VHH binders against Radiation response metalloprotease IrrE (irrE). Designs and how they scored, part 27

Target 1, 256 residues: Radiation response metalloprotease IrrE (irrE), of Deinococcus deserti (c1cz84)
Amino acid sequence: PTALAAAKARMRELAASYGAGLPGRDTHSLMHGLDGITLTFMPMGQRDGAYDPEHHVILINSQVRPERQRFTLAHEISHALLLGDDDLLSDLHDEYEGDRLEQVIETLCNVGAAALLMPAELIDDLLTRFGPTGRALAELARRADVSATSALYALAERTAPPVIYAVCALSRQEDEGEGGGAKELTVRASSASAGVKYSLSAGTPVPDDHPAALALDTRLPLAQDSYVPFRSGRRMPAYVDAFPERQRVLVSFALP
Short names: E, the ipSAE of ESMFold2; O, the ipSAE of OpenDDE; V2, 0.75 times the mean of E and O plus 0.25 times the DockQ between their complexes.

## First folded at step 11 (VHH; framework vhh_gocatamig_d2)

Design z2 (from z1 with Y103F; at its last look DockQ between E and O 0.03; V2 from the best seeds 0.00; counts 0 for: pae E 19.6 > 2, placed apart)
Fold by OpenDDE, look of step 11:
Parts: C-alpha cells; sequence; structure tokens
Structure z2 (fold): chain B 256 residues (1-256), chain A 121 residues (1-121)
C-alpha cells in the first residue's frame, strides 16, 4: 500500500510538471510537451487508446466521444511519462510483477491523467468558491471536461473536511421480466475524503424522498440536513448538497 | 480512383490458417491507415485490425495473438495473417482506408468489396 501511494504521488508530480509547461489542456495542447511522439486517431474498436513506445505514437480511438478521447489521451501521455521515469519504473518492477504490475501501471496512468486534466489549482479554486459540494463536483467535471466519476475521485482526494461525494443516476431496475422496469435513482460512483471510514457503494438506491432524488425531480439544487443512504439501510446524518444535471445528480454528504 | 481489392478468402477448417491480402491503388498508400473489418451474417461490421503508416497496430480482443496485420508500402498492400481460426471468425472480411483528421475525427472513407472467410469442419 505504501509503495502504491508513493507511486501515485510520483505520477501526480510527473503530470503536474508536464502540465505546467502546456499552453492549454485541449487535445492539441496536451501533446505540446511530448517531443518525438505523434498523435494518431484511428478506429480501435472497443479500445480507447494505446501508447506505442516502439513507434513513439499515441493512438486514440477516433470513434469515441471527444471527452473520452481527451481523457484517454491524458492517460496515454501518462504512460509515456511513466516510461520516461526510470526510477519509478524500476520501483514498480521491484514491487509488482505480471498482471498485477500491469494493473498498477494502468491505475497510475489514470492517476496521471486525472492530475493532468484536473490540476490541483483548479480543484482548490473550486473548493474555495463552492465548498465541498455537489456543485463543486459539477463544476470540476464541466471545467475540466472530464467524467463526473473522474472529477469525483479527484475532488475527494483534495477535500479536507469529512465528505462523501456521489454521482447518482437513474437506472432501470433489472427486474426479471422483459418489461420497462421503473427507473430508480442509484449511486453510480462514490468517494470520500481522507479519514472518512465509511463508503457509499455503487448501486445503492436513493430513496424517492431523499434530497438527491428531489433535486433530480425538480431540477433544482438542494442543500439541507439529511442522511447518507447506505446500502445496509443505515442512515448516517449528513448535510446534503445535491446538484442536478440532466439525468444525474451530483451529491456531497458533509459528515459531522 | 481509389481502389481496394481483397483476396485470399476461402474455406478453412478450425485451427487452420489463412492470409488475406488487400491491394490498394489510386492514392498515396504510405500516408494512410489501413484496416481490416469483418461482417458475419446477421452481425454488425466490426474492426478486426488496423495499421498506421508508421506501423502501429491495433487488434480486436478476440483476434489478439491469432491475427497479424502488416503492410507493404512498396506493393501498396495490406495483409491479415489469420492463425488458429475459429468458427466465429467466419465472415466477409473488408479492407478499408482510414481517414484521420488532426483533432480527433476520423473514419473509413473507402471499402473493398470484401472476401469471404468460412471456418467450418
Amino acid sequence: as target 1 above (256 residues)
Amino acid sequence: EVQLVESGGGLVQPGGSLTLSCAASGFTFSSYILSWYRQAPGKKRELVAGITSEGSKVYMDSVEGRFTISRDNAKNSVYLQMNSLRAEDTAVYYCAREVTYSFGSGGTDYWGQGTLVTVSS
């Protein structure tokens, strides 16, 4: 766990250093710091992208959405950065092997991608402006042009007070029958700030009378004392900030 | 006129091998990404493999390790070596030229006529 934490920290540093020299965070700008590496868009089927170190090419799937492409690009750039850090790579090889090493590398590249697309300064600014709220989460996702889930993890990592963030969305109840099951609001992703011992599991249903559900229904932000809806049925008191966006609700649970 | 002409398809037994060829003409071959697609009966056309001008390769997961895409710029040809063929590999295989634009957009602009590959015992 310590080795992974250190590796993640190093990836964030690499990403930050690389990002500091960029003229912007658009796709073109993201490539600015990579000398000798070319960007190629092509159909890649189900794959999002790849870094080819042999040919010094980053491949991005031309058939996916631009937002996804951008994250993938950041991810592949992170691959390049990781491979360019001999010390980090050596440490990883010392600690991990086989499939586990590959998994760790992928994780680190996601960390790098997030750090590249969501600089610490941006997150801090948003936290200052909006507080640790569902709105902050929404703004981060929008401004950085990343998925709400990516934004959620990044925001949680930099949130000092005890807060649980969640992305909630309508899901079809997989009832056994072919019929159009009722849409239920469920947690799609959740992450807590450091020190929070509780976790909100994906798939957790949000009751209809919960502020998050009400926000979705009314299309209005809601902030009030309420609770964290745990899968176990436990209700933990929390101040809830629910920010509705289209078919999702971005939620923060401030814990006492 | 841009032309892509596939060849090499046929009947093969499971576990067998086959090499498909695509002869290209009417454009600067070396400047383009080439791909192989396949379409099985009743299924959507799917990417099998792609190769960039630089030689980078991509494969669909189900063919990874079994199929190899390659190109010969001198011959204006792209190839698909298919090993360890399975019944599920049965399809019409198409050669395609890919167009890439500088900022995230791309697509197939030319297709070959296709060549049928049948894997059956």
Scores: ipSAE 0.761, ipTM 0.934, lowest interface PAE 0.6, mean pLDDT 93
Fold by ESMFold2, look of step 11:
Structure z2 (fold): chain B 256 residues (1-256), chain A 121 residues (1-121)
Amino acid sequence: as target 1 above (256 residues)
Amino acid sequence: EVQLVESGGGLVQPGGSLTLSCAASGFTFSSYILSWYRQAPGKKRELVAGITSEGSKVYMDSVEGRFTISRDNAKNSVYLQMNSLRAEDTAVYYCAREVTYSFGSGGTDYWGQGTLVTVSS
């Protein structure tokens, strides 16, 4: 495993250990594991938050939406967890420096925040109950109170069989004028389970006769043999599970 | 340190055009999702447009067809071309960096200082 992959794994372990002692994952519950650290909400202009280990304070921008405050808090808790792990810090400083080290630390803290908000046991329970499906993706986002994209990445990381997950929604074809063209179904985000060598690019159109498009049109879940509609025009066979939700469809592509 | 610096705001008449620019530094620009948000007086900040590292674009409904987001990875810059401007587009516009994990759900980790766009006759 690469140094970054090992660091991500350690960050998930730290987040999981912290989360195991919490009464819940709402904003107030997240702070229950932080002895001696004060949470302060205040105007912070352009910054979302900060962790100040010297003064034992986490600052959260009071001017942003509550759901962003919750994610930012989980991110800042991850900073505190990272700074408290001497071996992880040493490994990072051995491998990275300067702006690249800062970039990696911020990436790790986002990984930690996701792991804290979406515990492994929740993900595993949903995978057991629903399989690696669009339904499991929808349930994870709902139960953890996170975006479908955040849930998509977390679900993919814990899915053992070869699966591509996607969030698809309608977008307008762009024109030069005030009125645009017809709306088309496109991939907004995607991620694949470990070992899958294919990626499904954001912006990729989904044909009108594809199960994902039909599920959105009918507002009924649909699962059947079909294909992955790659941006290149390639169509790779897959078992498609499409779960429609409001103005979008959550899709899994199970690969043979 | 990460910096996002907006420019190009100003006063314009209804129906006019402006191009906003955001110069980025302190990170690997080509690997991040960039976005524009706006905040009108007394209103919450809202997503206007976003562009992925591959160049895929999303827009809020009210600006689709009038605004175009683009990026130039060689110049570490993201742009917002605003055409057919209306009084309701008056706001401070902010450049933002999105984490690769999230779209719009608290995934913005850095903001610019903002540039004011005023649409008035």
Scores: ipSAE 0.000, ipTM 0.108, lowest interface PAE 19.6, mean pLDDT 83
ESMFold2 (binder alone), look of step 11: mean pLDDT 83; pTM 0.841

Design z3 (from z1 with Y103W; at its last look DockQ between E and O 0.21; V2 from the best seeds 0.00; counts 0 for: pae E 18.8 > 2, placed apart)
Fold by ESMFold2, look of step 11:
Structure z3 (fold): chain B 256 residues (1-256), chain A 121 residues (1-121)
Amino acid sequence: as target 1 above (256 residues)
Amino acid sequence: EVQLVESGGGLVQPGGSLTLSCAASGFTFSSYILSWYRQAPGKKRELVAGITSEGSKVYMDSVEGRFTISRDNAKNSVYLQMNSLRAEDTAVYYCAREVTYSWGSGGTDYWGQGTLVTVSS
C-alpha cells in the first residue's frame, strides 16, 4: 500500500481506539474522552480550531455553528492522536516535506474525524442491511448526522465490491451562448471503493433519461442496469441504485 | 481561589504605546488559555486577544498588527503590548481565563478587575 493509504489506515485505527471509550459521537460525548486535554471555545476569526500539543489544549472557534464545532473537535482530537503515534509521524516525515506534509497531516486529521463520527461498525451494519447503495449512503449521513459528502467518502472507503458513489443535484450549466441557464442534474461529489480506477468528476452532467435523473423527477428510488456517465462522454455499464432525497439524489454505480 | 490582577493601564496619546500585565494565581496557569477583553462605557465587553500555553495567538481584526499578546508561564503572567493606540482603544481591559463555553454565553469563567486605558490628546 502507498504511504498515504497506510497512514490513513493507521489514523482510522487511532480514531477507533479513541471512540471505543465514548458514550456516543455527539459533541458532549466526544469531550468525554479528552483525558489530560483542556478544551476551550474562543473567537478565532476564520480559523475553525487548533491543537496545542505542548500544553494539551484544544481550541474551538466559538463563532461557528455547533455542527461545524463538532467536526472541528473530532479533527483536533485526530491531531492529538496523530502526534501521539511516533511511528506514524516518522513515516510521514520520511515521505513528505514542506507544504505537502502539512496538507497530508490535515487530510489525515479529516480522515480521523470522519472515522470518529462514522464508526466502522455503523458503516458495516448499513452495508449489510442495504448493500453498497444510494440508500446506504443516505442512511449513513442521517444516522451519523454528517454531510452526504462526508458520508460518501467514508462509505466508499469501506465498500469491498467495485462501486462509485455520487451525490447529484440540479444546477444550471453555465454554457455561454445557449438560451438561459438550463437546469441539469450534475455530480456534486463522488468517490469510489478501493481498486476502482475510474473517477466521476464533480460538475459532470447526468442525462435526463438516466435512472438518477428519473429517480429525482419521480421522487421514487430506482435500481436498474444503466451506466456511469463520465464527463468524457464515455458510458460504462453499471448497475445503478438511485435514492432521491429532498433536492438531490444519492447514487451508487456497481461496476461489473 | 482563582485570581487575575491587571496592571499597566493609564493615559496615553494617540499613536503611543502601553503594556498591560496580568498576574494569575490559584490554578495551573500553564494549562489554560488566557485572554484580554475590553469594555468601553455603554458597550459590550469584547475579546481583544487570546494565547494558548504553546504561544498560539488570536486577535480581533482591529488590533491585529498593533497589539501583541504574550505569556510567561514561570511568572504566571500574561501581557498585552499595545502599539499605535487610537482613541477607539479607550476602554477598561480585563484579563480572563477561557473555558469550553460558546462565545457570548459565558465563555470565560474568571475575570480580573480591569485596568483603564485612556487614549486622548
Scores: ipSAE 0.000, ipTM 0.104, lowest interface PAE 18.8, mean pLDDT 83
Fold by OpenDDE, look of step 11:
Structure z3 (fold): chain B 256 residues (1-256), chain A 121 residues (1-121)
Amino acid sequence: as target 1 above (256 residues)
Amino acid sequence: EVQLVESGGGLVQPGGSLTLSCAASGFTFSSYILSWYRQAPGKKRELVAGITSEGSKVYMDSVEGRFTISRDNAKNSVYLQMNSLRAEDTAVYYCAREVTYSWGSGGTDYWGQGTLVTVSS
């Protein structure tokens, strides 16, 4: 495994271990395992949060939505966990430096946050109940109270069969002109299960006749044989499960 | 009565420095988060910096590395040291007391009258 893969695995272990001792997954409960660290909510402008190891304080932006706060908290907790693991930290410093190290740390903290908020058991349960579907993705996001994008990545990582997940939403066509551009359904985020060599790019338009688009229009879940709409125009056959939620569609593409 | 009184504003050249002070009264100063905000003409008020009771600090990105917020609990004062001032830093600067709740909500409940900072050649 690459150094990064090993580090991610370690972060997941740290998060899992920490999570196992928590009385719950609400904001208050999330702090339960952190001795000597205090949680402070305050206005932080555009910043979501910070961990201050000098003062042993986690700062969370009081002006953002609770869901965002919760993820940010998990992210900052992950910072604390990472800093508490001397071996991991040492390995990271051996492998990375400068801005790259910082980026890797942030990535790992996101991994930790996801693992903390979406335990493996939860994901496995949902996959068992709903299969690798858009519905499963929707349920994960809802139950864990995380963004669909966060849920998407977590779900993909634990999905064994070849599947591409996508979050699709309406976007305004940036037409150069002052006029109210037509709303187009586009991929906002996508992730595939391990072993899938194909990637669905963000910004990929979803045709109006695609099951994902139809699901959004009808507000009804739709599952059928269809295709993955790649940006290149290539259509790869797939069984599509599209689950509409408000102004988005959560989609799974099961590959043969 | 809670009072916040800013001072130290004025005219300064680009690249110059200025220190703002806020004198607080009427409450237990050490128990509160204090912040500096600024409002430029025609713009919305924005957070510049904040400091917790414990001493943790936050800054807006554009002032990071140039501005320093600090507090003196013995003097019931919060300060904003501004270095390498730019024209875009021109604004009325406000001292603010922050109220925060354990459940994640919070906001500013008291404002100073503001002090004008003008950065101009």
Scores: ipSAE 0.777, ipTM 0.939, lowest interface PAE 0.6, mean pLDDT 93
ESMFold2 (binder alone), look of step 11: mean pLDDT 82; pTM 0.828

Design z4 (from z1 with T100I S102E; at its last look DockQ between E and O 0.75; V2 from the best seeds 0.00; counts 0 for: pae E 4.8 > 2)
Fold by ESMFold2, look of step 11:
Structure z4 (fold): chain B 256 residues (1-256), chain A 121 residues (1-121)
Amino acid sequence: as target 1 above (256 residues)
Amino acid sequence: EVQLVESGGGLVQPGGSLTLSCAASGFTFSSYILSWYRQAPGKKRELVAGITSEGSKVYMDSVEGRFTISRDNAKNSVYLQMNSLRAEDTAVYYCAREVIYEYGSGGTDYWGQGTLVTVSS
């Protein structure tokens, strides 16, 4: 395992330990485990938040919606947890420097935030109950009260069989169209379980006859043999589970 | 009763420096978050910098490293040290008092009258 993989594993351990002591995972409950650190909301322009260890303050932008504030808070708590772990901090300084070190730290704090908001036990329970499916993705997002994209990455990370997950939604056509733009179903985000070497890029069109498109149109879940619709036009066989919600569809592609 | 009075604006050359001051009265200054905003003609008012009662500081990206916000609670004053000034820094600068509401929201409830900063050769 790489130094980054080891650091991510440690960050998940720190987040899990912190989360075990919490009364809940709402914004104010998240602060319960921090001793001597205050939470302050203020205007921050385009900046989402900050952790100031000198003044013992977590700052959250008061000008953004509560959902973004909650994830940002979990991210800043992860900064505090990382700075409080001497071994992890030492390992990072041994392996990284400059801009790369800053990028790794931010990556680790996103890993910590995800682990804090989406505990492994919750993810494993949903995978056991529903399998690695669009339904499991929808339930994770709902129960953890996180964005579908955040849930997608967390679910993929813990999925053992070869699966591609995607969030798909209607978008305006990318090229000029006759008489105005028609909306088409496209991939907004995608991630795959460990060992899958295929990728499904954002913006990839989903054909109108695909189960994902049919599920969105009918507003009914569909699960059937079909294919991964790669941007190249290639159609790789897969078992598709499509779960529609509101204006989007949450999809899994189970690979042989 | 609440009053915020800016001073220190003026004409400076590009690359120059200027210190803005804001004198506050009519409230418990040390308990509040103070901010500087600016507004160029035809543009929206935008946050430049803010400072909490604890001393934590926030800057917009384009001024970070060039501007420094500070406060002196004994003098009920907040300052903006502006270095390496650029033409795009030309604006009316406003001192503001911030309020934290419930549930992680906030707003600006008092503004100063503003002080003009002009950066030109």
Scores: ipSAE 0.209, ipTM 0.722, lowest interface PAE 4.8, mean pLDDT 88
Fold by OpenDDE, look of step 11:
Structure z4 (fold): chain B 256 residues (1-256), chain A 121 residues (1-121)
Amino acid sequence: as target 1 above (256 residues)
Amino acid sequence: EVQLVESGGGLVQPGGSLTLSCAASGFTFSSYILSWYRQAPGKKRELVAGITSEGSKVYMDSVEGRFTISRDNAKNSVYLQMNSLRAEDTAVYYCAREVIYEYGSGGTDYWGQGTLVTVSS
């Protein structure tokens, strides 16, 4: 495994260990394992959160949505966990420097946050119940109270069969004119299971006749043989499961 | 009665410095988060800086490194030291008391009247 892969695995272990001792996954419960650190909510503008080591305070932006707050908190907790693991830190410092190290640390903290809020057991249960489907993705996001995007990445990582997941939503066509441009369904985020060499890019338009679009229009789940709509125009055959929500569609593409 | 009274605003040249003060009364000052906001003409009010009861600080990106928020609990006052002022810093600056009711639920419950800061050559 690459150094990064190993670090991610370690981060997940740390998060799992920490999570196992928690009385719950609500904001208050998440802090239970952190001695001497207090949680403070306050307006932070565009910033989601911060850890203040001088005062031993985690700051969370009071102006953002609760699910974002929880993730941010989990992210900050993950920072604490990472900093508490000397071996992991040493390995990271051996492999990375400067801005790259910082970037990797942030990535790992996101991995930790996801693992904390979406335990492996939860994901496995959902995959068992619903299969690798858009429904599974929707349920994960709902049950864990995380963004669909966060759920998407976590689900993809634990999906064994070749599957691409996507969050699709309506976007305003950036047409130059002041006028109310037609809403277009586009991929907002996508992630594939391990071994899948193809990627579905954010911003990829979903054709109106695609099952994902139809699901959004009808507000009914739709599963059928169809295709992955790549930006290149290539259509790769896939079994599509589209689960519509209010303004988005959670989609899985099962590849042959 | 809760009161927040700002002072220290005025006209300053680009690159200049100014210190704003907010005098608070009518509540246990040391228990609250205090913030500075600003509102430029035709723009929305925006957070400039905040300081917790413990002394943790937050800044908006555009003022980071130039502005410093501080508090004196003995004087029931919060301050905003503004250095390297720019034309875009021109705004009415407001002192605010922040409250948190529940996890993830909070907001500003009291505002000062504001003090005008004009940065112009």
Scores: ipSAE 0.624, ipTM 0.893, lowest interface PAE 0.7, mean pLDDT 92
ESMFold2 (binder alone), look of step 11: mean pLDDT 83; pTM 0.826

Design z5 (from y7 with K57R; at its last look DockQ between E and O 0.85; V2 from the best seeds 0.00; counts 0 for: pae E 3.4 > 2)
Fold by ESMFold2, look of step 11:
Structure z5 (fold): chain B 256 residues (1-256), chain A 124 residues (1-124)
Amino acid sequence: as target 1 above (256 residues)
Amino acid sequence: EVQLVESGGGLVQPGGSLTLSCAASGFTFSSYILSWYRQAPGKKRELVAGITSEGSRVYMDSVEGRFTISRDNAKNSVYLQMNSLRAEDTAVYYCAREVTYTNPSGYTGGTDYWGQGTLVTVSS
């Protein structure tokens, strides 16, 4: 196991311990576990937030949408949790330095934010009730009040069978011609459960006769044997579960 | 009556320094977030720097390391120290008071009072 994998596991543990003491996961509730740190909202231009340990303040950009504010707050709380764990800090400084250390810290704080907002017990309950499906992905995003992409990564991490999850949406092709260049269904984000050796690249087109495209067109969930439509043109057999939602389709590809 | 009065603008050479001041009156200064914004001709007004009541500071990327915001609660004043000035820093600079509100879904904010502005011109 890599040093990064161990650090991620520790960060999830810190986030879970913090979350267990909270009355909820809304923005106001997230601060209940931090003594002596205040939450302040202000204009911050392009910056989403900051943690200021000198003044004991978490700063959140007042000009961004509430859901981004909440994720940013969870991210900054993770900074505070990381700074408070001497063993984790020592391990990181032993393994990383310079720009790489800063990148790892930001990655860990995103991991912590996800763990704070999407507790393992919620994910496990949804997997038990719905299986590793597009429906489970939709329910996680809704119940945790997070983006479908955030939910996708968290769900994949806890899925035991070999599954690829994807969020697919329509995009206008580079042909911007009048009267409508064709809109194409493409993969916007994807992640796979542990042990899956395949990846589905963002931007990969989804054929219009694929179950994901059909589910979007009909606005009805569709589950059937089909394939993973890799960018290379390769079609790997998979059981596809497609759950349409607004202008997108939440998809799982169950592999044998 | 809430008032924010900027001073200290002027003409300065590239690489030079200038200190802007904003004198506040008509409210409990120490409890508010204060910010500096700027507006160059033909451009939108943009945040330059802000400072919380606790003393935390935020800066736009292009001025970080060159500009320093500070406050003196005893004098009801906020300052902007501008070093290593560039032609692109030429603008009218505004002092602003920030507020935040809680709504059912989260938080939102805005500027509720502006100063009249002070012109900074960086030219050789």
Scores: ipSAE 0.359, ipTM 0.775, lowest interface PAE 3.4, mean pLDDT 88
Fold by OpenDDE, look of step 11:
Structure z5 (fold): chain B 256 residues (1-256), chain A 124 residues (1-124)
Amino acid sequence: as target 1 above (256 residues)
Amino acid sequence: EVQLVESGGGLVQPGGSLTLSCAASGFTFSSYILSWYRQAPGKKRELVAGITSEGSRVYMDSVEGRFTISRDNAKNSVYLQMNSLRAEDTAVYYCAREVTYTNPSGYTGGTDYWGQGTLVTVSS
């Protein structure tokens, strides 16, 4: 656990250092620090991207959405950064092997990508301005032009107080029957700050009378004392901040 | 006129090998990404492999390690070496030219030209 934490920290440093020299965070700007590496867009089927160190090419799937492309690019850049750090790479090889090593590398590249697209300064600014709220999450996703899920993880990681963040969205109950299954609000993704021992599982239904559901229905932000709707049926008291966006609700649960 | 002409398809036994060729004409071959797609009966067309001008390669997971895409710019040709063929590899294989373009939202791409396809049948 300590080795991975250290590696993540190093990846964040690499990303921060790289990011500090960038003229911007758009696709073209993101490549600015990578001399000799070309960016190529092409159909890649189900694959989002790849870094080809042999040909010094980053490949991005041209068939995916721009937001996904940017994250993927940041991820692939992180691959390049990781491969450029001999010490980190050596440490990883010493600690991990086989499929586990690959998994760790992928994790680290996601950490790097997030750090690259969502600098600590941005997150801190938003937390200062909006607090650890659903609105902060929404603003982070918007400003960084990343998925709400990506923003969620990044925000949770930097949130000091005990908070659970969640992205909730309407899902069609795949009922096997011909009839238009009722739309249900469910947790799509969730992440908690480091001090929180509880997790809100994906797929957890949000009751209709919950502030998150009400926010979605009214299209108005809602903040109030309520509860975390755990799948087990347990209701944990929390101050809920629900920020509706289109067909989703970005939610924070502040725990006592 | 841009043309892509596939060849090399045929009947092969499981475990066998086959090499597909695509001859391109009517454009600067070396400047384009080339891909192989396949379409099995009743299934959607899917990307099998792609190769950039620089030589970077992409494969679908099911063919990784068995298929090899390559190109010869001097011959304006792209190839697909298929080894360890399986029944599920049975399909019409298409050569494709890939293009990338920019729009206000970012980068997009797709196939702008297709070959006529060549049938590969893997059967005992």
Scores: ipSAE 0.787, ipTM 0.942, lowest interface PAE 0.6, mean pLDDT 93
ESMFold2 (binder alone), look of step 11: mean pLDDT 80; pTM 0.800

